VH-VL binders against Integrator complex subunit 8-like protein. Designs and how they scored, part 23

Target 1, 198 residues: Integrator complex subunit 8-like protein, of Dictyostelium discoideum (Social amoeba) (q54vk3)
Amino acid sequence: MNKIFGVKIDSQQKKRQQSNKNLTVFNNGRYLIYIGDIHFDRKFHREALRYYLLGCGLETAFYSDPVKTSVTNSKYLTFLSRRIFDCFYFLRAPMQAIVVSQFFGNLNQTCLVSFKIIQEEYYQLDTNYFQYIWELPLLEILLTTFTKQKDLKKIYLINQIISNPIINENNHPDIRKNFIKNTKHNFWKAISSNYLLQ
Key: E = the ipSAE of ESMFold2; O = the ipSAE of OpenDDE; V2 = 0.75 times the mean of E and O plus 0.25 times the DockQ between their complexes.

## First folded at step 11 (VH-VL; framework fv_tocilizumab)

Design j2 (from i5 with heavy chain D101Y; at its last look DockQ between E and O 0.06; V2 from the best seeds 0.00; counts 0 for: pae E 9.9 > 2, placed apart)
Fold by ESMFold2, look of step 11:
Structure j2 (fold): chain C 198 residues (1-198), chain A 120 residues (1-120), chain B 107 residues (1-107)
Amino acid sequence: as target 1 above (198 residues)
Amino acid sequence: QVQLQESGPGLVRPSQTLSLTCTVSGYSISSRYYWSWVRQPPGRGLEWIGYIYYRGSTYYNPSLKSRVTMLRDTSKNQFSLRLSSVTAADTAVYYCAREYYYFSDAFDIWGQGSLVTVSS
Amino acid sequence: DIQMTQSPSSLSASVGDRVTITCRASQSISDYLNWYQQKPGKAPKLLIYAASDLQSGVPSRFSGSGSGTDFTFTISSLQPEDIATYYCQQSYSTPYTFGQGTKVEIK
């Protein structure tokens, strides 16, 4: 398994991310995203992450409207998802990287890169971020890994998430879609609190 | 390049079942996304019929729910629409479409459409 | 169900004109609003998603704005190939619903 970041993003995801790289969607925060890219290219990943989060914060009025923040975070963070993933990986925040992989737009790629991280970092994954996993295949990878390692607490936590009726794919689709929207919002609030404010 | 192609009969008699198949190339329907059917009566607007999720679960427009079944055949990479007890009101162009749920659940890829006429 | 109302139903403009189409939702749909172009005999084509984001390969003369209940679609400089019917569509909740369409023609 190679600890260099995972398999390349497929061509369709690249095309959509390329169209958004024009930075035209970042009305107030576009300068900060540009500064983030400069730091990223210099391998200053903590500073890059701070600038990306600050830029997104300005576009969402620092999360003051949950509905507007949910939609805005989804599209902006999908645009930046690969770079934020890389930032978390190099900052030794593997669980946050796994959460961000869910924004890639290709589940096979999401599972491939996250499987590699899970196999190398399973013993130290931060359980505070388990609540932000909405892709069932990732939950299954986590459960299988923790079961093999006999980590009873992490097994319990993942089972609580899998058993939650709100994530059940047989429910009315709006229930699960709203859960995902709110989960995305809460994740970005949490990482902004943890990484932007210090 | 992902492509969707509808196939099925162009003429169906009233009270019979309309059956259409969407063949997907360039992407596995069991890998991701929602796979939808949308119809458009001649000269009129668009109506979403329902989807089949990449994991197999389905959801149908409540206005049609009692008459709609969607299935998939993952070995042929196809998903299908069955609409029972059709009337002339079901005459429409039927499209299959992919719902890309990462942004705003937009229909980013459409088939060419298949006209189905319900008449004697 | 969320009703989507487009205005106008049709319009005619000259090449180079700015064209504006509005779409109103019967309740707040946040930014879950998409715009499609449909030429005669063809499938709809996604132009704009999330109210304002341009789909890949779509010319920059197309734009969208708005959130909540009121949305605007703009063609900044109408071209002959833009003759089509345009639809808004909400993806906030199922069933997904479309506006009735706006037919755009050249004078």
Scores: ipSAE 0.006, ipTM 0.588, lowest interface PAE 9.9, mean pLDDT 82
Fold by OpenDDE, look of step 11:
Structure j2 (fold): chain C 198 residues (1-198), chain A 120 residues (1-120), chain B 107 residues (1-107)
Amino acid sequence: as target 1 above (198 residues)
Amino acid sequence: QVQLQESGPGLVRPSQTLSLTCTVSGYSISSRYYWSWVRQPPGRGLEWIGYIYYRGSTYYNPSLKSRVTMLRDTSKNQFSLRLSSVTAADTAVYYCAREYYYFSDAFDIWGQGSLVTVSS
Amino acid sequence: DIQMTQSPSSLSASVGDRVTITCRASQSISDYLNWYQQKPGKAPKLLIYAASDLQSGVPSRFSGSGSGTDFTFTISSLQPEDIATYYCQQSYSTPYTFGQGTKVEIK
C-alpha cells in the first residue's frame, strides 16, 4: 500500500478493475484519475477531487524532490490540474481554484480566469492560500481588489507576500523555478490534508 | 475500432505549404485525448511536430512552431497539419497519432503514414 | 529539450535469444517513457508505456523497466516477427523526443 499525503492507496485497485479492457493498462495513479473522471462526469466534484488528488499524489511522488530541476509539461498533468481547478470551482473554493490556475502555464489566461473569480468571490477568498500565489500579476489583482474594499488585513497580507524577494521575476530562473516547485508541493500537501483526510 | 488515416499531396515544392489531413473513424476527436502529428525523414528517427487537443488548443514543437498550424474539423472528424516554407529537410513520412494521457501520453493509435517529398 | 539516447544502435541475435535495449534520458523523466516497434514501411506500434506497462495485445515476451533516467526494454525470446526498429520516447515534457532507434535483426 502506498501512502500518499497520509492516505493509504490500495495498489490492488488496478487489478480489481482489470475486467475493463481500457482499465487493464492503467497504472495506479492514472487509474485513480480515471475514477476521478467518472465521479466528475457524474457531477460528484468532491469525490472527483479526492481521486484526482490521490492520482496527483502518485504522479508527483516521482517529483517530490523540490530541488529537482526537471520541468513537467505533461499533458497528463495539465489535464489533471484542469479537472482539479474545475472541482474547486464547483465546490466554491475560489482561492484554491486561483492557485491551481497558475499551473496551466498561460499567464494571460490565468489572470483572466482569476480576475473573474476574484471579482465575483472576493468576500469568500480563503487567505490561507495567498501564500501559494507566485504570479505577481495575480497578487496585484488581489491587492487592487482588496484595496477597493478597504480590507486592511488582506492588504497587509498580500503586501507581505509581494515584498518577499524570492517572488521577484528578476531573480535567476533557477531560483524562481525552485520556489515555484516548493510552493506547488506545499500547496498539494495543504489541500491533501484538507480534502483527503476527511 | 478507432482508425486514423492521413491524406494529402505527396509532392510539395520548396517554399510552399505542406498540408495533410488526418481522418479519424470510430471515435470523435471532440470527445477526448490529444491528436498529434509525428514525422520521420527517410532512414531517420521520429520527430514530434505538435498536437491539437480535443478542445481545440494546440501546442507545437518549438523547432517548428513558426511554420506549423494545426486545425480541427469536428464536423468531418478530421484534424490537419500545415507546414509552411518547406525545404528538402521536410521530406518525411508524416503520421497522425492519438495521444492517450492515461497511457503516459503515449501514442497508442497511429495512421499508416503519408510520404511527403519536397522537390522542385 | 530532453535527449534520449538508445543503445545499441543495432543488434543481431538468434531466434530465442534474450534481447536488451537501453534508453537514457538527459534528465529525469520519472516513468514517462514509452517503447515502440516499427517494422519497415509501417507506422510505429506502441509496445510499452509508462516504462513498464504492457500495451494491450502485445506479447508477454516484451517488457520494460526503469525509472528516472535509465530504462531497459527486453525481448525475453526473440521471434522472427520481432525484426524491427525499436524506439524509446519520453512524454515527461514537451517537446516529446524519441531515441535514435535500435535496429534488431536475426542471425
Scores: ipSAE 0.047, ipTM 0.682, lowest interface PAE 2.5, mean pLDDT 85
ESMFold2 (binder alone), look of step 11: mean pLDDT 93; pTM 0.953

Design j3 (from i5 with heavy chain S104E; at its last look DockQ between E and O 0.35; V2 from the best seeds 0.00; counts 0 for: pae E 10.5 > 2)
Fold by OpenDDE, look of step 11:
Structure j3 (fold): chain C 198 residues (1-198), chain A 120 residues (1-120), chain B 107 residues (1-107)
Amino acid sequence: as target 1 above (198 residues)
Amino acid sequence: QVQLQESGPGLVRPSQTLSLTCTVSGYSISSRYYWSWVRQPPGRGLEWIGYIYYRGSTYYNPSLKSRVTMLRDTSKNQFSLRLSSVTAADTAVYYCAREYDYFEDAFDIWGQGSLVTVSS
Amino acid sequence: DIQMTQSPSSLSASVGDRVTITCRASQSISDYLNWYQQKPGKAPKLLIYAASDLQSGVPSRFSGSGSGTDFTFTISSLQPEDIATYYCQQSYSTPYTFGQGTKVEIK
C-alpha cells in the first residue's frame, strides 16, 4: 500500500471538488490511486495500472496547463511513478517503463534499470514512446543497443531525438524544465488514452 | 546518506577571487541534479548564485554572471565556485546545495556553509 | 527577477500556537514555491516544496498552501524546536529568489 497516497483527500482538492458541481464524489485522484494500490497488492497489475492512470489523468486533466499558469500536482506523478513503473514492468511494457524510470531515482540507478530492460527487451520496445525520453544517457543506451543490432530505423529515430536542440542541457533551465513538464504531461495523456480506452 | 561540505579560505582580499569547493559524499555529481551555490550575507537573506548541472553545463545569476565561474571535478566528486573581483558586499556564508529537479527544483540537501569575509 | 515578499518579518508566539507566514510573488509562479527553515548558525532545511508538499521526514505540523502569487506557510502547533527563520523561495524561473525571511520566536 502506497503510504503516500492514503485516503486522505487533500483539503485543497476537497475545496476544488466542492466548487465543481459536475465532478462526482468519485472524482478523487487519490481515491483512485488507493484502489490501484489494492489491485497492485493483489498482483492485478493491469487493473492497478488503470486506476493509477485514471487517478493521474484526473489530476492532469484538472490542471490543463502544467507548465505556465496551472498548478501541477507533480508529487502525485512522481511518487506514483514507482508503482506505475512496476505495473509496466510486470505487464511487459518495457518502453513505458523506461519512460517512467526517468521520473524517480538518480540517473545512474535509472540507467542501470533501463539498461537491463533494454538488454532483455530491446526487440519489443515501442518506438512511439521514444519521444518521451529526455535523459541523454538513456538515449545513448538506446542508441548503443540498436547500433549493435543494426536497426537503422531506430537508430535514425533516436538520433533525431538526440539532435533536438530542446533537450540540450545547455539551454536555459526554464526551457528544459518546461520541456520536461510538457513531455511528462504528454506521456501521461498518451498512456492514459491507450490503457483506459481499451 | 548524501552530504555536502564546503571548503576554502575564510578570508579574501578585495579585488581578489573567492574560491570554494563543495565535496559531495554518498552521491555522484555525475548522476543527476543541479549542483548549486547560495550565499547569505550576515544577518541578511539568501541569494542564489548559480548551478552546475550533472553534465557540466552552468547557469549563473545574472547579477553575478560576469564574476562567477563554476566547475566540477568528477574524479573527486566536487564542484567549485569562483567569484572574481570581490568586495565587502561579497562577505557571506556560502552554501553548496543539491537542487532536486523532480521536486520543483527545491534545494533538498545543503552543506553546512562556509563563511567568507572580504577584508583588506 | 521575481520578487518574493514575506510577512511578517518577525513574530513571537507561544508553544502550541498556530503560526502563519505569507509569501507573495511579484508575478505568478504557479506552485513553484518552496519553504525552508533555518536555525541559527545552520544551513536552511527544506520543509515544503511545490507550495504544499511536505518534505520527507518533516513533521506534519508544517504545511503550505497557495498558488499563483499568494502563498501561506503554517505551523499548526508551534514547538520550541521551531525557533528559526523561515524563507520562501520561488523556483518558477531563474534566477531563483528568496523571501526576506520571517523570524519565529517563542514567548
Scores: ipSAE 0.329, ipTM 0.775, lowest interface PAE 2.6, mean pLDDT 85
Fold by ESMFold2, look of step 11:
Structure j3 (fold): chain C 198 residues (1-198), chain A 120 residues (1-120), chain B 107 residues (1-107)
Amino acid sequence: as target 1 above (198 residues)
Amino acid sequence: QVQLQESGPGLVRPSQTLSLTCTVSGYSISSRYYWSWVRQPPGRGLEWIGYIYYRGSTYYNPSLKSRVTMLRDTSKNQFSLRLSSVTAADTAVYYCAREYDYFEDAFDIWGQGSLVTVSS
Amino acid sequence: DIQMTQSPSSLSASVGDRVTITCRASQSISDYLNWYQQKPGKAPKLLIYAASDLQSGVPSRFSGSGSGTDFTFTISSLQPEDIATYYCQQSYSTPYTFGQGTKVEIK
């Protein structure tokens, strides 16, 4: 869908996005997601983002229902990720865009688009969102970039995340999966608070 | 188009080591995903054996872990299963499969399967 | 280990009939439930992931529903090519586990 960054959607993602569009009319949250798509197609990225976040917020009781939050993340937010990425990019929120790229379901595409953003925007990446990076290749790109630029504070923050044993791929798989699941939930809660409720 | 193909001996004697190789085409096994082995004894259901992660780490089903080793050869784009000290209970069709980790961890691509019989 | 109990173990139905298979998990697995079709001598084929989402290229007569512990798989109008064994599988935690299968035959 985003030809500017060469972002590619695999066939499973395309089918999921089409199915979600067909379901929008059956409840208030899904209807708001549909309205978000209308605004996105008109390039109204702030409005699109607000409607996406409001719709998913209603589907999850604003992230107070952990079952609904897990379902909404897996079925809607993951497949909206490319549009939400564009919204953050054009709203000049590059770190939030980098976090959202992890939802693409294709690590090569995640690293490609995020590497370009990191090289262009490294000096102004919002450190409040570093805690939401779970992909080790992204953490390595960030660390390499900040080390080259001698940004000691950002180096320290990334090293704290990399040193966390919870994300160690050699641990029991459920530990890492749980961490990623909770990190996804916490990110969407934080984004909703920042962009919808303020 | 991603394809998986199992290869290896169809007959193994008891107490020997069962060895199978999965050759992957159309995608690099070091780029992403979990690369799994699943087996199906005759007339029975499916049993997950374990995976090798795209970064090289492994995790094995606890029921088999003492006898299982998985390795990969990224230059040949292959990953392999070794199961030691086999018995007749290890007779099964062995499948390699790709686990798609962002969408509920389903096995979205399977090999055709290779029957391995353990007998004298 | 999460045990997956599938029901029925086998069924026979006529072409055009609605077929329903259930799958119960021994603990909540949210929507981490997948359905596979396996024809004799062939590998399993993913039909449905995330309890209800249809895999690419799968006919719309196949559907799934449920969350938590109780899941349902439905073929809305059975076709001759649907003769197979169907498996549910949880992907919530390792070791991943499968139901024992449901063999679907045409009378």
Scores: ipSAE 0.006, ipTM 0.588, lowest interface PAE 10.5, mean pLDDT 84
ESMFold2 (binder alone), look of step 11: mean pLDDT 92; pTM 0.950

Design j4 (from i5 with heavy chain S104Y; at its last look DockQ between E and O 0.23; V2 from the best seeds 0.00; counts 0 for: pae E 9.7 > 2)
Fold by OpenDDE, look of step 11:
Structure j4 (fold): chain C 198 residues (1-198), chain A 120 residues (1-120), chain B 107 residues (1-107)
Amino acid sequence: as target 1 above (198 residues)
Amino acid sequence: QVQLQESGPGLVRPSQTLSLTCTVSGYSISSRYYWSWVRQPPGRGLEWIGYIYYRGSTYYNPSLKSRVTMLRDTSKNQFSLRLSSVTAADTAVYYCAREYDYFYDAFDIWGQGSLVTVSS
Amino acid sequence: DIQMTQSPSSLSASVGDRVTITCRASQSISDYLNWYQQKPGKAPKLLIYAASDLQSGVPSRFSGSGSGTDFTFTISSLQPEDIATYYCQQSYSTPYTFGQGTKVEIK
């Protein structure tokens, strides 16, 4: 695997970049992420997030593997996820961070991070993003939190999600993978559009 | 530190059921990961048997599916393997392992292994 | 099932030598390849995941490369403690499958 800007790039992606001269700049999710890093270092969090989301969205679209995600190492993903989380933090978008935590972390770590976010920011969680949660432990944390808060509307919404057969972990792996893939794609598309158009 | 330890009988008779238990310490099996079984016949390579997910769903190698049952006991923080109708071909060192489910699905933590011999 | 073929089945090298092991998949597995080290009487140990990513705590003399169907595992400078059998494993799809292993010995 070749590295561009210190990031592992899939060999097939490199070949595609070489063949399509005009699309080369836009088809490299890793490059976009690198640009995001530049903005992040300059404390331009909104701009950074745009590039991160665009980069990750492209990577997600390029690699049709929903669960295994991408050809990045865990260290890189951890680093990237942290920066994305920071961006969301500064932009006051905690629910998006919770969704993203499903992408780049192990479940235990994801739950810890999300738990902290939920505990601190439960009052501003955008329910529109609940649909992008597929990890049952996260849903349970949300449910517990809003049960304590006696928020019947959110409780109902979360229960509806939990009750969806597609969320069931006993589903065939391919069904679950496809669901997660589509959910990730839809999420990245949604947030990328929102942040890129603003 | 997360540790896995296999336990069970080292000798099983043909046509009987092989039963092994993996005890996990330092981490709750209800929290995360795919909990897998891998076996290795003496002097041979490795064969993936299947996994049980932290929520209890299972997936088995098609080659063994009809004979394999995996369960978990969350109260004991254990997961188990049962292999029915064993033959000499099932003689192997059996490993339990933690499978990291994100990005690479590699087995990052292994038990020490338990030798199970099928003999009359 | 995806078949994994390792080469060579065994090799002997001197301390300090560069050692290379190859693994070929019967179909494209992208970068979903892991490498394990198994010492005699011990369980396998994860060294490399995702074809080229070094597992935490693993010495830098170990590396992996490749994508698609052809993969390479390398020990840049063979050490006495590296005597083991090495296995590739595809994690692209279930059932997960392993290579037949490469036994590495020191002359």
Scores: ipSAE 0.015, ipTM 0.612, lowest interface PAE 8.3, mean pLDDT 83
Fold by ESMFold2, look of step 11:
Structure j4 (fold): chain C 198 residues (1-198), chain A 120 residues (1-120), chain B 107 residues (1-107)
Amino acid sequence: as target 1 above (198 residues)
Amino acid sequence: QVQLQESGPGLVRPSQTLSLTCTVSGYSISSRYYWSWVRQPPGRGLEWIGYIYYRGSTYYNPSLKSRVTMLRDTSKNQFSLRLSSVTAADTAVYYCAREYDYFYDAFDIWGQGSLVTVSS
Amino acid sequence: DIQMTQSPSSLSASVGDRVTITCRASQSISDYLNWYQQKPGKAPKLLIYAASDLQSGVPSRFSGSGSGTDFTFTISSLQPEDIATYYCQQSYSTPYTFGQGTKVEIK
């Protein structure tokens, strides 16, 4: 279990994980995430994505508990972000992949991989997911690309997001940081709803 | 390996301006993160002073806001703290620290600290 | 501002003892609670973030738990090198605030 999540666990946590493994296999979100990794390693991206989303859904009461969602985000979803990005990319869901790239914890990597996707797939980007972009450099890449392509609808939508006072970096930091936290939670809720029903 | 190092004068007279510089090695301060200052009076607890964001915006602790300015020099990979109108109450060890939102905005890297004494 | 109250202010324990420190926030901070160790003359060192996640390279005898307003930090078996002052800190909202510290010593 330590290897799958890449975190150190004290001896008390290890004992509890072993005990819970024996009694909660089919309701334990951690084991579902492990199964997701098995499917991912075999290149079964849709199955991997479904197991990741179901596992994290169970850990969060399907995102109805803000505290559990925050904990799950820090422990699982952020660490899984590269794998979930790959799942969306290979499933031809490029806008969802762009949103997930923001979870990498490295803005240079985020911009690098997403720039490539935006240049190759700009015509297919799902506008329903634009609301989940909070990194200004990504918004600038999107705006520049849609301006060059003269896509007036997408230009309008990106400009609405950029002009939103809540995301303005000169605002009180709690406003922007809380917006990002809530946006992350709402994104995972949305993709869980969309991809677990299929 | 990322390292932070504070520098500046260790003695400042009352009513003058305290100035400190944090030099960052192993990472560009304009690439990511919040770059913070935290202080600790001798034998006391810790007080967050404020940050400068990797894109340049700043935010200061309201208790100090009227006296604090933070700047950066990206060509030297440094960020600095200015605290005006100091009194003996501003005597403290001053730390620069990196705040990382991936780690729940924790301060994951600290400088070794620089003692600044305010005395006449 | 969110006030962080640590208990106890100091404690003494024997090598091998289980040590528990509590931290209470004046309002809910979700799991935005971090723990630091500070040895004399040194900068604080991050041990735990997000209430329960160990920072890389931190020994497994350190652990944290809690969410909302009530948080616990535990050293499962105290070692001589754990003599330090421990601080909790909320990162839920600015200004970020620290507890007053808990000094841990060997009997």
Scores: ipSAE 0.006, ipTM 0.601, lowest interface PAE 9.7, mean pLDDT 84
ESMFold2 (binder alone), look of step 11: mean pLDDT 94; pTM 0.953

Design j5 (at its last look DockQ between E and O 0.40; V2 from the best seeds 0.00; counts 0 for: pae E 11.5 > 2)
Fold by ESMFold2, look of step 11:
Structure j5 (fold): chain C 198 residues (1-198), chain A 121 residues (1-121), chain B 107 residues (1-107)
Amino acid sequence: as target 1 above (198 residues)
Amino acid sequence: QVQLQESGPGLVRPSQTLSLTCTVSGYSISSRYYWSWVRQPPGRGLEWIGYIYYRGSTYYNPSLKSRVTMLRDTSKNQFSLRLSSVTAADTAVYYCAREYDYFSGDAFDIWGQGSLVTVSS
Amino acid sequence: DIQMTQSPSSLSASVGDRVTITCRASQSISDYLNWYQQKPGKAPKLLIYAASDLQSGVPSRFSGSGSGTDFTFTISSLQPEDIATYYCQQSYSTPYTFGQGTKVEIK
């Protein structure tokens, strides 16, 4: 509950154990994801997010195992993407929500929800997460918006991403597909670091 | 509901060009995914021919690349296969298929019914 | 190209039997392996993606496991409607390649 809210994710840094089963809960990532859903249904978005990230972190050895990371993404993170998007939206983390929208599996929906967020909150989008946008339509929306607002720094950052030849759709398909897969992996690692190590 | 349907002639003479069209309903081929062609000689296994990406780029199986062209008509929501200089070895059931991009690789989650194309004189 | 070798090429089993099919890749493909069912005269149908994840609407008697080069597909209790040819397929690298197929029949 509230007592595990500040739990650190370092496997050697133990918080006080409060009950007979607390340690087994922290060692079972899928059980933590289930607890995240309980918090989500109660609209406790910060707790839900932390449980989702902690559970997926345990399943992946905190993203150090590429095989387990691939399995965890297909098994949990893709299906949780809408809930994690909602968590970021309600926690006022708009750029993270935009990145997560790319996991929805529907580009039209991705662009619809992200366009609304971009128009409302362009001035506070966290540039540290720009590198995790791989959908060209989203990059175009961002570029157009920042150009209208004459935000030269953000224009420069988006142009660096768009000009990256690795996302060129005329390249060998394995290059682009591998880039997207690695970008997804790196995003979840970054999010886990930022939201579990407060 | 998303559906794929192949259309085209069922008989093609040797050395001519095989042409097939896949009509997609319920989803725009320019919104997402890879749109593939796969063939299967009667009574035999499956061979991937290539795809056209939702942004328009193409990739073809190297074994067929010199003879394959894929195009799309986004106004009709169709993508097509042309295979030139056909021989009897190109006789097969031709399927169009949607390639869904799961995180752990892609899979063909929706297939057309298949169209048998026979190459004979 | 990555070669996919399936075994057995055919099998006969009784209704209710557990059926196991194996698939071996010529190099590591992580978990980028899919399984399809194809009934005569029909298109293939995706059953399993990512080695072990069931496609929506697929009965739970179908399962898959493995990673790297060695994969298995299992039908826990064979039903009459499961008579088909089953294919593995790698999606790790283009060109995508399929196994030779395993024909499953009722004794």
Scores: ipSAE 0.006, ipTM 0.558, lowest interface PAE 11.5, mean pLDDT 84
Fold by OpenDDE, look of step 11:
Structure j5 (fold): chain C 198 residues (1-198), chain A 121 residues (1-121), chain B 107 residues (1-107)
Amino acid sequence: as target 1 above (198 residues)
Amino acid sequence: QVQLQESGPGLVRPSQTLSLTCTVSGYSISSRYYWSWVRQPPGRGLEWIGYIYYRGSTYYNPSLKSRVTMLRDTSKNQFSLRLSSVTAADTAVYYCAREYDYFSGDAFDIWGQGSLVTVSS
Amino acid sequence: DIQMTQSPSSLSASVGDRVTITCRASQSISDYLNWYQQKPGKAPKLLIYAASDLQSGVPSRFSGSGSGTDFTFTISSLQPEDIATYYCQQSYSTPYTFGQGTKVEIK
């Protein structure tokens, strides 16, 4: 299994994390990610996810507004998205996995992967995470699926999301990009809170 | 492997319309990402022209907006650039590129080889 | 539009030398900066995205740093195959804009 990050102590990251007393003594995101890799390789996906989130979620916790002109370091999220996706998949958190699938592109259509997940796990999709879907094709797949299932509540929720003008692809690209950036950050904050505070 | 290839006439007369097509292989243009055009005048830097989104929406550089039209043909897995009312200033190598949406920003991760278009009478 | 200014416009160095290129934005762009390599007669190639993230398949001798308005691109040990023009590009806002480029040559 491919290690994402080696143990490199970033002194700058240490300084930033010292202010949060509630987080583990090691204020090195890369180190935490490395520990996550170790757990992942051992098939301890919950532990792996925690360390990944500790490693990358710290960055999002410190920055409330990713759209600000201030420094926002999200590079760890880019590299960790695949591993985090796998963690969610193995932990039977399909909706979280679907959300993360939006973060990375591969030659294989993100929609195909998500479609498969939706088809297999539609009955346990956490609706709390629907708000973090911005890709219209995914929303359409969800809508189709739950229409078939005659789930009126989920249909309503999805339609509300689809009807949001901010998701409109005809918007100015900067508006859309900012929306996506904010949505991503909000998602990472949400999952960090959910998995780290437990 | 994803590949992009530009095609079109290498010579255009002043006031005419420059037309180029980018053929994409290995990935469907209807699936994801922003499909962009970038040009480079000889011996000069790079200028972003605009993009067509995988869902069909377009956005153009304001400096060229009035003259630019981008289209896509999903059946052929192609997207195109039209630049009207060309002048000598439009002489450049034109590149099509895929704009990949990384978490922390977008980047042009795959490029065509480029197509030289010369505007001359 | 956001203006990107690179320095130097050109440089010549020996094989094995450390090479540094700087890019300045006219306004803060956070870390939304990319670096490209363009060899003569070829299309640009993405090397660095998000100011410091190395593109897959790119040698580790290439690196980027910076945030806000000031950015640096570094080749830790210049190789013969690194002869090219390098460009920074901001992806913070549209229209996307490029630096004027830095031509790197070997002595």
Scores: ipSAE 0.359, ipTM 0.787, lowest interface PAE 2.2, mean pLDDT 86
ESMFold2 (binder alone), look of step 11: mean pLDDT 94; pTM 0.959

